# Ledger of designs, part 2: VHH binders against Bifunctional chorismate mutase/prephenate dehydratase (pheA)

Target 1, 371 residues: Bifunctional chorismate mutase/prephenate dehydratase (pheA), of Buchnera aphidicola subsp. Baizongia pistaciae (q89ae5)
Amino acid sequence: MTLKNALLAFRNAINILDKNLINLLAKRKQLSLNIAHTKVKNNYPVRDIEREQMLLKNLTILGEKHFLNKKYIESLFSIILEDSVLTQKKWIKKYNLNKYKLEKISFLGSFGSYSHLAAQKYAKKHSKILTDKIYKNFSDVITSVEQQQSTYAILPIENQSSGLIIEVYKLLQKTPLFIIGNIYIHANHCLLAKKYTPILKIQKIYSHIQPFKQCSKFISLFPNWKLSNTTSTSEAIQHVAKENDNTIAALGNESYGELNKLEVIAKNISNKRNNITQFIILAQKKTYITNKKTHLKTIILISKKNENCEKIIRNILHKNKITLLKLKYYVTSKVLLEKIFFIEIENIYCIKHILKQFTIEIKCIKILGCF

## First folded at step 5 (VHH; framework vhh_7d4b_2)

Design S18 (from V4 with T101K)
Fold by ESMFold2-Fast, scan of step 5:
Structure S18 (fold): chain B 371 residues (1-371), chain A 121 residues (1-121)
Amino acid sequence: as target 1 above (371 residues)
Amino acid sequence: QVQLVESGGGVVQPGRSLRLSCAASGFTFSDYSMGWYRQAPGKQRELVASISSSGDYTNYADSVKGRFTISRDNSKNTMYLQMNSLKPEDTAVYYCARGYKYGDEYYFDVWGQGTQVTVSS
């Protein structure tokens, strides 16, 4: 027989062995996935160093009985064990993500609060079914998303009458979460009643002390009205909704009135029209940015001890023809003239180039979101 | 560590006065609105008074209006509640709270342990 015929026979034998090796590796991977499932249910760690060391020792001894080099077996099974660990970790990550089948949105407040209304507005805008999660403080709201107990967080950052909500800005400096959207809530008050009631038949109105002050001009038109205080506007609305009385009304938000099946009997009754609260939506994942020519908003936080920082920011934006939508700051130290800047810009073309210029001239920069 | 500590509570006869103090630590006191809440046994907590970060704006519950005065000293990181003409119905645990204002609503995220005020004849 020729050498070529002998080589062909040996090559065919190796092909059969290689197919068997692939099948065995596939079966081993399936067992690794079954082990991952068991470990998740029992809260066991993925990697077991003692077990891995014992397994490698036993396999090298077995290999030596078959005249296989110790380093060869150690190298081969180290690769197999590492792939097994990575396979298990990848499956566990996917399993944990699937456990959050219902998306949750966390906020600070009560039902019918401005935070609740902001959450409802976000859900409606994105056609999502979201489960509400109420927390006692802003830190817990953010932590719920960081720990994957909630998908989204909604936090107020500014109210036109009370200014910046500094605690939220301080938390934004530290959190790895991204801003993925803005929601604006108008605190315009309406007069709400259980049935459409002629305004002249109203005898008593319920609200929090602040809406009474904010609607004082309108209320002064009806001097015979008795005013009753509640702990919140949502409580006033709930009270009117529960009572079987057509002579009572509440001052509060139109949307929450509708949720409680109340009718609006007067609109835009506030002394001032502009009382807007801005909310941000936080999530673990960045908004997807396409290379398409779209108008994008970028939110940037800058921390720097530089009295010329605002001028530098405005100059960079002006030279690059970028629209400045918002520039706010709060003072961390009046003695050291330290300020933290919050900047919202609309960028048409080249976010990457502009961010590079900011980084060169302003070294303490954090990108909070782009959407 | 962020902390609020109340003091000044006690037992007092109707018509007398008490002054409550709230000492704040671990945060920039002048950045926050503050408030006093009270809770009587078996009732929910109610907001008694609130004060803006500057001290320029104050709010009171109708039940205490004209009798109680809220104030703050940002240089001392301290808030006060002056309670005059005390009534038996003012009997409650009084809580100091750090707050935020959004429109017409207040949210409080840090609370003191409370101080007992008992008005008894």
Scores: ipSAE 0.000, ipTM 0.379, lowest interface PAE 12.1, mean pLDDT 79

Design S19 (from V4 with T101E)
Fold by ESMFold2-Fast, scan of step 5:
Structure S19 (fold): chain B 371 residues (1-371), chain A 121 residues (1-121)
Amino acid sequence: as target 1 above (371 residues)
Amino acid sequence: QVQLVESGGGVVQPGRSLRLSCAASGFTFSDYSMGWYRQAPGKQRELVASISSSGDYTNYADSVKGRFTISRDNSKNTMYLQMNSLKPEDTAVYYCARGYEYGDEYYFDVWGQGTQVTVSS
């Protein structure tokens, strides 16, 4: 045994340890990437100072047990943690950039419809990059998000002139999707026809049932007109534009009319001049925010076969000093006296306690969203 | 449940060979370092051999170096100890263990029930 042989043995032992250290660092990096995926999925911050400080403290205690210098272990793991944070941030940035490119918003209608305008306003308000996806009915719009073919759905729920859009409320009762936002659009309808169509020659008008209700006063001035229902205002406009017929007109959006080369033959025909339509945005996933926002609201759907359900709701809110922002209902059966209630309330720190009280007293409650 | 089960022990004459096996269940075997310990009557438990999670790196007690070979098959969740040129001093209960190494210290948190190896003439 020579001194040279002893040095070779020690050097070989160090090489083995260093290779093991590299393998462990690689495994640690993979776990950091898995953590990044979980943080994005649950909207958590990458940096957690309290966790990092506790981890360093625990590691220095473990190191001291093995006679390793405290500053050495602190310095080493500070570098490892910093690399982990940078790796996570880089992956999340790339993931978010790619995710935004793939997000789709589904709606009823076509380009230039009120739903399309609402989708554009939502995207702008929330700085989102969204690809439009168009469907022919409200059920398909919702189903597209349920089946993950679209990220968001946008649907009208109420118009000031015509009230609740009952078809949408019925779908909200059945869907597992959550309301994550709302948009308001001023819905002013026009009478649209091919160029040089005299209003007195019109025999039949096309639109969705909502514009017919919203323009009922104007329509009543022409009792000889035949009303034909379409699945959307956009389809009504497309139909009139496509047909070689100078006796037909559509009720709808001026902008979409222009796009289809139709003439506005009457304006300001809505029952209310400042007519507002409320749209909701639906998503598969509820966005959990760790920080409480001052202007949050909770939207709840309640099904009850009882005449005093509204009194129960108002009583619960009054006793708990909760601001009722909106309460609406519609009757699903006169025989069964079944009502569906839609309520918006101010979100407060103890909302879970109040929701539990609603569940106990009413028993048929669905939380539609909190935002 | 996390479990380690040893097999392959027995009575053997000096100079002969034995192969011990340790079957692991209830955890991701490939994530852990594994080791073989032994305890002879009236003596403290000692590390015989250890193997890294990948199987690429092994460590042996001086008393068994060159005679024993530790190995693992991560696809079968099994660790082995090939014992050659057995001596009466190798007589002990052999335990397989799951754990981790820090410097010159060993910290194992899961143990098998043990298997008896007796080397006698």
Scores: ipSAE 0.000, ipTM 0.071, lowest interface PAE 27.8, mean pLDDT 76

Design S2 (from V4 with Y100F)
Fold by ESMFold2-Fast, scan of step 5:
Structure S2 (fold): chain B 371 residues (1-371), chain A 121 residues (1-121)
Amino acid sequence: as target 1 above (371 residues)
Amino acid sequence: QVQLVESGGGVVQPGRSLRLSCAASGFTFSDYSMGWYRQAPGKQRELVASISSSGDYTNYADSVKGRFTISRDNSKNTMYLQMNSLKPEDTAVYYCARGFTYGDEYYFDVWGQGTQVTVSS
C-alpha cells in the first residue's frame, strides 16, 4: 500500500459523501418550495424566528451527540436557513406577479390625454389596477382586445362641440367586442382648491395662460386675486394639491382635480360653452344581468337602409313603454339614403322580448352592450 | 356647415416630394387638433400624422417619421403635409381629419373627401 493509494481511497469516499450532501440539499430545497406554496395559500409569513431558533437549538444538540462543534453547526445551518428564506421569497414574489396579472387598458393617445384621464377615472370608479397600453389608431386599440393583448379598450364616441366620432362607430359595427361602460370627460375649466376653502378667502390662482384667458369674465369678478402662471394646467392642479395653503386655487379640469384630491369650489366659469367627450369601454366579456338593476342601459347599433327606420324604432319603444335615452345616426351614402343608427335605451328589466321584436322588424341590428 | 377640402395629390416618382393641403371651414379651426390619415385599396385606414390646436405638438407614424412634416396656419384655416422621399408604399388616398386634443391625444370625427397620392415608376 503506498501513501498515494491510501489518499486516493479516502478522496473517493469523500466524493461519495459530497454527492450525497448535494442530493440532500436539493431535497431540502424542494421541501422549502412546497412550504412556500402552503404559506401563500394560508397567508402565512415566510420567516418564523421562533421556529428557526428552535431548529438551530435542536441541530446543535444533535451535532454535539456526534462530536461536532456548536459554532460550526450554527454557522452552517444559518446559511442553509437564509438560502431557504430567500428561495421562498423569490418563489412567492413570482407567484404573486402571476396571480395578480395586471389588466391592460388600450387607448389612442399619451399620458395626461383625455383618453388617459378617462382610463384613470374608469379604473378608480371600479377599483381596478390597470396598465396603460398606447396604440397609433382606433382599429389597433380594438384589435388589441380582440387578440387578448389588452383586457379593455377605451374610445371616444362623441364630443358635444364636434359631434360623433364616425371612425369609432364604423369599427363598432364590425367588432365582436361589447360595451361594458362609459365615462364622460369635461373639457371645461373649474376652480379647484383644498376641502373647505371659501371662495372669498382665495388670494392667488394658478393656471396656464390659456385658462386665464378662457375664464377672464369670471376672474374679473375678483379684482384682488393674484394670477400665477404654470407651464401646464396639470402642474397648477398638482401645485395646489401639494401646498398646505387654504388661500390658493387652480383653474383646470374637474376630473384631474378629483384625481389630485381637490374639491370644486366654482364650476361653469369658462367664457365658452361646456365641451364634454363621451368614452366607451370595450371588452370581450359581456356584462351579465343576473338580477334587475336600476339605471341600466342597453346600446344597440342598427345598420339598415333608411326607409322609415327611425319611425319603426320609436314605435317599438313606445309600444313597450321603454325610455329612449339617445338616438343618433350617420349617413353612409347620400345616393342610397343609407343611415346607421345608434340608440341607447333605459332598461330596468331583462329586454329579451323587445330585442326579439327589434330583430323581427329590423333585420340588421347589433347589441353593443348592456351596463 | 363643417367642411374639410384636401388638395395637392398626384402621381410622383419614388424619392420625390409632394405637399398636401387641407382647407377648413364652418368651425373655429384654432380650437381643434388636425390629422392626416391614408388608406390604400383593400387595406385599413391608418393615421399618418397629427398636430395640436396650437401647432406646438406633432405626432407621426413610424413608417413616415423623418420623411413627412405636418404643419398648420391658423390664420388661413389650413393644414399641410410635406411628404419627402416618397416610396411606392406611400400610395394611398390621403384624408384630412378634424380632431379634439388634450396634450398629445387626438380624436377625429370630421373627414375630407380624400386626395389620391400615387408613387410609381
Scores: ipSAE 0.000, ipTM 0.200, lowest interface PAE 15.0, mean pLDDT 77

Design S20 (from V4 with G99D)
Fold by ESMFold2-Fast, scan of step 5:
Structure S20 (fold): chain B 371 residues (1-371), chain A 121 residues (1-121)
Amino acid sequence: as target 1 above (371 residues)
Amino acid sequence: QVQLVESGGGVVQPGRSLRLSCAASGFTFSDYSMGWYRQAPGKQRELVASISSSGDYTNYADSVKGRFTISRDNSKNTMYLQMNSLKPEDTAVYYCARDYTYGDEYYFDVWGQGTQVTVSS
């Protein structure tokens, strides 16, 4: 036989193998779609990082038995798994749309509240079509996601002017849900009144006690104004909108004012330019440290009956050369010196070792999220 | 069943004092912020005072600062409002509520039935 004839034979053999590989990939993709159907029926998350890592490890071991390079098998199956996940997500999105079962986002408040604005900002940032679900308390907001009546929950955890939202942090200790993201809302108070209300004719302003404190410098320019406290900024705006009175105004957010047909008669009236509320997004889906993200942070909850707890936290992080991004706490008992700490740290690939050190020196630790 | 019950209202002359009590049942009282609200005839409901779950943080409406004191006893599942130097403009139905407060947003999910406070000569 000629060398050219032998090369043709080998090329034909490779072509047959490649055809078989394509057929196997198609069969694998079909099984992935069947898995997606099962996951939807049982409300399981599409991506399972622990399962993926175990599968890649097993495949690299199998490949090594056949004298295939570990990194070659890892690279190949990482691509296959990523395509599988994307295919499953795309199918589930289409399936949910066909069921008229839109993804839902739950929050506490009214339309036009800061929670609603946070929900809208999250939907836009992630190019999602979300149906708003309003609840009367934070517990019901969280329970809606736990019971899969909503896909996401948005909850405030901190405001720069009023501090930590302790009730939310207490719920985070108990819930199995994970923090998958943050949204920051800048509170911009406006003076809102009915159309054709001149500022000089205003005699009485309505708002919650906090906006009055936050806008005290602006209000001091009008010493003849009478201040009336309301339960919320939304209630103040509704009251002004309902009354046939052009001598009253409300302090609140522009969006809710517009919804109630009020006009902005003054802007940027807050004492401080930046009054930021931090919101967290909760979901059933776990997010763990992955090599594909350029910047990740881990949020950890720590409880301890010890006045030295902060020093212990800082020492563990310093010893392991981990950057502490944020540390906050609240006191659960002044008598027993019990504190709950909330820390944000830079993500590290050896987090299990640090968690073990925290567990030894600190009574209770919970990972709230990684994103 | 989650319930709030107010007591201690009545008719008093200007300059006198009243103490309102709010008894809570059916939930873990120590986990929630609480507030006192009032509604006068022909006016909207307004916040009078609020207290954090621990009792460490309190807020008051400017109209009642220095005259009213909010407190709570988590062991008795009870919140109090001590009202001193009462004025005719304090006349209202007073409600206790289980509430959440952050920034300039306030929410309530449980209300009492209310107790009437009348300040008149």
Scores: ipSAE 0.013, ipTM 0.441, lowest interface PAE 7.8, mean pLDDT 79

Design S21 (from V4 with G99V)
Fold by ESMFold2-Fast, scan of step 5:
Structure S21 (fold): chain B 371 residues (1-371), chain A 121 residues (1-121)
Amino acid sequence: as target 1 above (371 residues)
Amino acid sequence: QVQLVESGGGVVQPGRSLRLSCAASGFTFSDYSMGWYRQAPGKQRELVASISSSGDYTNYADSVKGRFTISRDNSKNTMYLQMNSLKPEDTAVYYCARVYTYGDEYYFDVWGQGTQVTVSS
């Protein structure tokens, strides 16, 4: 054989080996991605120095068996391991971004308000990372979702002390959005002030009008207190925190008070022990609170002119063995005796038959959600 | 400065023994595989024996298997070749070399000055 022919043959053999090496590196990278998946599932750190050192030691010993220099194998596999770690970190970052889309949730109020707490509770319950969007009125909250500026809207529908939030009911009649969930918030207002402020030294308290109404019995124990309205409980807390004044306090949430370095000087000051506000979550498309299709709820809005409407609703549900979970109404006209009914029923797969019966006996029906 | 210095060569009768030594300096001896090569007049340089960095793995040319033994002492930065039952065909200049591998080939990047081994015939 000539030198030219021998060189070509050897180079072709090396090319085949190099292709095999690339294939093996690709397979190793795939296993690294599988390891990343396992680490995310079990909350393990990406880098394990002790394991890497053991692996390198074992590989240098194996390399020596094949007459490969220790420094060569150590350098080569250090590069491979570093690429593996970077690949795992990049995959985990993309996995987290894909799992937790930066969705937006709209509400009325400010940070620390009841709506904000409800939004946080919804996000936590469904393992979502949500960006908060604050609006000045309920109409704008709903419009933000209708116009795709936000993914979700959260609105109060009922407070046990104040009753039905009629403005929200009116908006639900007009919006094409669907109710996809419920959140309940317990009103645990606290009196918050600067550190070491005695309650008897307080002369003025700040809060939103709603907490003042909800704590009226407690406030009546201090008739010399001056009440100052803020646009939100969080604004009241911020104001008290920033003022160099030990004669002022705020009514609001304990956790937000602590965040602003205020001390809780009184707890359990609300008129009702279980003052609960019900919130609804609105979205553009129908969805389940869970992936389970069992024990679903359907919320229906009914418009009717007569005093017998409630009896008709109850009769239809009873005949079809459907559980009525909630029935509420408000009067739209005292002169015309028109009522809007809001009913929550336990969903069953034959709901279409029930809706036909409602439509026949009660002409104006809107399904608000199923979850 | 990387250096390899061979010693222990000489003239011997067939059937006798010689022990070659290779002293290494200027690099971390314990990190490298080492080997012995020989070259007779008019022939190409051939691998006689090689030894891994730890000393646990050795390789020999078919012509010397069972007669030659390669060893190393990493504490003294020295490699040895014990040559028993020498034959006239073993007559050559013996070189120690630092060995590294790339692909399926052995490469020698540092060579000693060589030591002459002559077996009378």
Scores: ipSAE 0.000, ipTM 0.237, lowest interface PAE 18.3, mean pLDDT 77

Design S22 (from V4 with G99S)
Fold by ESMFold2-Fast, scan of step 5:
Structure S22 (fold): chain B 371 residues (1-371), chain A 121 residues (1-121)
Amino acid sequence: as target 1 above (371 residues)
Amino acid sequence: QVQLVESGGGVVQPGRSLRLSCAASGFTFSDYSMGWYRQAPGKQRELVASISSSGDYTNYADSVKGRFTISRDNSKNTMYLQMNSLKPEDTAVYYCARSYTYGDEYYFDVWGQGTQVTVSS
């Protein structure tokens, strides 16, 4: 019937308008989230009362031009604006919680050790807040990340004075974790004492036997100094900080000295200026850190009785114009002449084709990381 | 299998000496620094002495310095602790440990089961 057909037509028209209205409200809500993102970056408040009042006034004037009641428009848009503010506040709270998410970094050592300093340097470099977690051995450090008890592991792989840390290389062969970064720590010793301690007043110095040897030339300038051994440089620094004695000093790390409120009395006192320890950061693939201009790939290769393995590696890299950053090896068997190679290369592009060439000529290849 | 086995513990009178041995197997002994720890009842485990992979560098706790001597024989995969002028305070379980050194830091990752040293009259 004509009356029923007319009513159905009007109802269908209202349904189309309501669908369009919902779509517009959704788009408006998305813009509110974009505004929240901008406000967080610039530290602006979510609610702008002056802006809200001006907007409501303008909308009521616009509504009046279309013969819509002022009270109706005020009520409607007050609801829309309140939802917008609540949406923005909820998003900002969630963003702030994620920004300060407590991630853990695992290492072997004591508070103030080189591993701890490397962990702090990594956190600072990547603007992360990390909780330190100390383990008894390198295997437990790695296992903590494999079992998701920690987000990151940091491990030394080489020291210029001590050489390769062979146990860590053996663990890298077995772990499914990825190398996502590296940190270099300069083991430069400083003479550390309480504020206002003149060097000529010092009678006794504390440190581990290694820094005494590494600073022997400097120490020889002060033949009347008494040397006292501690179990670590960190303990030497703690001892000097706790004692009420202005005639003692420690040899150790400047940063840990500062944490213990000691001042640097002398710098650059090591016999060799470049004692560097390289650390690697391990993570699950999901915690992979990006934002490097160049991709770095680390490959471990196993060579069984292959006398030309190093030459083959260098030839493939040269042919493909890839920069070799580091090539190291350790011997797994002297009788079998078996070596494991650790290789760092720099490339801007994906090296999938080059890895295929490596696999053809060298059959035991593991990619440890790309970062 | 990586293993450390201690021997040489026992009961001894104050002022006398004992020599502890630690036999290592399952790894290249000459690549690792080694150490001795002890734990007395109700106390934390403490480092007694450590020795570098070459044997050229040694470190001692203040409580044992001048009385104890750490040494190693890389050809026999064995580390020793010579304990002289023993005191009742030296009574503890003594643990052999494998360690790493980088720079001046020492870290211990593999442990023996321990050997009891009792100093009493």
Scores: ipSAE 0.000, ipTM 0.325, lowest interface PAE 11.9, mean pLDDT 78

Design S23 (from V4 with G99E)
Fold by ESMFold2-Fast, scan of step 5:
Structure S23 (fold): chain B 371 residues (1-371), chain A 121 residues (1-121)
Amino acid sequence: as target 1 above (371 residues)
Amino acid sequence: QVQLVESGGGVVQPGRSLRLSCAASGFTFSDYSMGWYRQAPGKQRELVASISSSGDYTNYADSVKGRFTISRDNSKNTMYLQMNSLKPEDTAVYYCAREYTYGDEYYFDVWGQGTQVTVSS
């Protein structure tokens, strides 16, 4: 028995004990994380001074039974408890940041506009809580998603009365974002007033100049009504809601009226009925549905200098048994006969083969989305 | 390229007149409603006046009603704002904007760079 052999044996024994201590501390830390989860669920505070004091007292008593110094055990477990509290607080902070990270949806318009309605309809359809972000132009709406300041953008692309919104189509040619869905809104004006307002007592109506023009036939039925112009239909609705006056009404959106606690006293008052606006939702996320072979829509943008381009598109789709859901175009140059086509197709199996056929006949193709 | 260019701003004494012009290019001017907005130092942009595509309908802010007149010449692709009886509170950068509507919605998708109007004694 040499001194060197005895020291080596004792050192090896200490190494085994230290490894066991590290393993026990790791297990204790995992339990602290489980406790943090339970505390968040029950709105219980992380630090409990009374429990900590009782725990330290019980541990020092246990330590004394094993001939360990009280101050030594108090110091050691005070450090362990402090690390536990910091671990719990750090986990809860990360949990709260993830739980309350609201997705944002950007659009052009006012609060209560059809863009806002479309955003609300999208959120409800997908069970999402979305924070609204209002911008002054379509370019900024799209840029907000490209720069990750918003999760989604919602933009109108077509209205049955006014046609294609060409400015949005031009932005779709340039943006790397994907269309992940669409929403349709009926853009019909209503006569809105406070609850129990008789139509025959109305003396003055508020709206923007365009709804007055768009509802001129209905308004002509009430020649004694005075018309008052507002800067927007939303302002007209807010004004009527705020005033203590049962002789006034507004022309505008049913849903914004409801939000302002007004009732619809007349519907379908527009000169042109069935005015539907199609909105698209843009995101960084490429595919809404992955790994599913269910009815998908693919949206494609095509550029071509050819008088027979529509016929070529239809022939390629027919040959490949692809259902054409929508085909629209706008003219970029009458002199050069250049058109940009917007196509919605169903059942996108073999899309790469079809795109190859299009590139033989057509120079520029962009897939805008699949959902 | 779609563009709006304002002109006619300047420094003027209270009670005088200015005429602003907005020259439009790169789109079919006669298809769009147009508007004039202004932004005073430290304040939000506000609507001054708007005019329908035909010119048949106009709308004015209460603060300018009776003093300002909006008009357009579709043959010249130009919109005007005649500002009479100018007051110090009319001091702002004036912007023209292209408005279009779909259904019940009113959007401004093209803005000019702005022209400064200063009314000071």
Scores: ipSAE 0.000, ipTM 0.296, lowest interface PAE 10.3, mean pLDDT 78

Design S24 (from V4 with V110Y)
Fold by ESMFold2-Fast, scan of step 5:
Structure S24 (fold): chain B 371 residues (1-371), chain A 121 residues (1-121)
Amino acid sequence: as target 1 above (371 residues)
Amino acid sequence: QVQLVESGGGVVQPGRSLRLSCAASGFTFSDYSMGWYRQAPGKQRELVASISSSGDYTNYADSVKGRFTISRDNSKNTMYLQMNSLKPEDTAVYYCARGYTYGDEYYFDYWGQGTQVTVSS
């Protein structure tokens, strides 16, 4: 019955009330998350100023009935409402990130390489948000998808001026991955500057040594230009983008220039207008098992020690009235006439029957994809 | 483990020929594109010639085109550079390189120690 006993009792009562307040705040926060879920489903905005103002007015009236100061209630619930809005925004941001699950695409090269440009072109074509993963060799690129470290791999298989990329074909023979698409990159360079500048005002051009060679005819028209070598085309573009100088330009790809906010001051300046590289996209998914009506071709790989293999392939296709879209091969042994064939054929409803015919006559066949 | 060893460099008079060799070990030679780089005094390193994994496709710098020939022997894990009609401006350290080449895309991941070529009277 002392003042000390009364203080202890009141302090204990306050502690119980504070624990209840924390529990109620936690329940209110959970309801805010449920509201966020509903708002996402119905495309409602997170912040509702009119509802917030009405809520604050109602709460201050309720508070006044209990002899609580209006400014006290306004301040308290303004903090609670702000936390609710921030909680909802954080949850929606996390939900949207999960909705756009960041798939990864693996390639060989550097930022601004043709492989990088092919990856970006694939992402845009299929409205995908992809994280770039760079590897030092083609084997690691393929292994990253086989081990599910990346969703997609993109690899060059053929270039008009350098032929088949044999290293990639050897890997295709061994990998369980499927080709799900292809991308073509044209190696036509543009002259890029930070702002549109009259071409006669350009004083210095940055490029890798190869684009200088590929654009030699165009460059010869401007003998006063100073040429500066960079370690990559991406470095040249980045340098011009960083400098506040309208008299410098870079040679490179228009799309990568656009990413760095550069203006195109000349197009089609390459000595060869059609230097095309074909890239393939690899994934674990078996596209030929899905009922997609948009599949236009089937890709098959044939490995055979037979000098008449090409004739047998053409005869099977002719007998079954199938259009041959592409036939390429590389020689594994010239002495034994051993060849690996890469074949694209028109997609047909009886593909299983034709694959069986190939297996009977050729014996070594692999389906690489259908898309 | 990847090793590239150049040989065949030396001092030669203008107009004469020299043949460089690159012996490769520690990887499957036939799976890689190969190239020759050179570093001239006071200049940056430049690609002189490249060859595809099969040997069917070659590329040359304009300064050496028609004079130099790149070749490879996949059975011997060796790449060659035949240099004809040598000029004083061909004086450089020549490096063997392993990588991937397609079109104008060149990615080289390993280089040899280099071999000196001096063209002088």
Scores: ipSAE 0.096, ipTM 0.597, lowest interface PAE 6.1, mean pLDDT 80

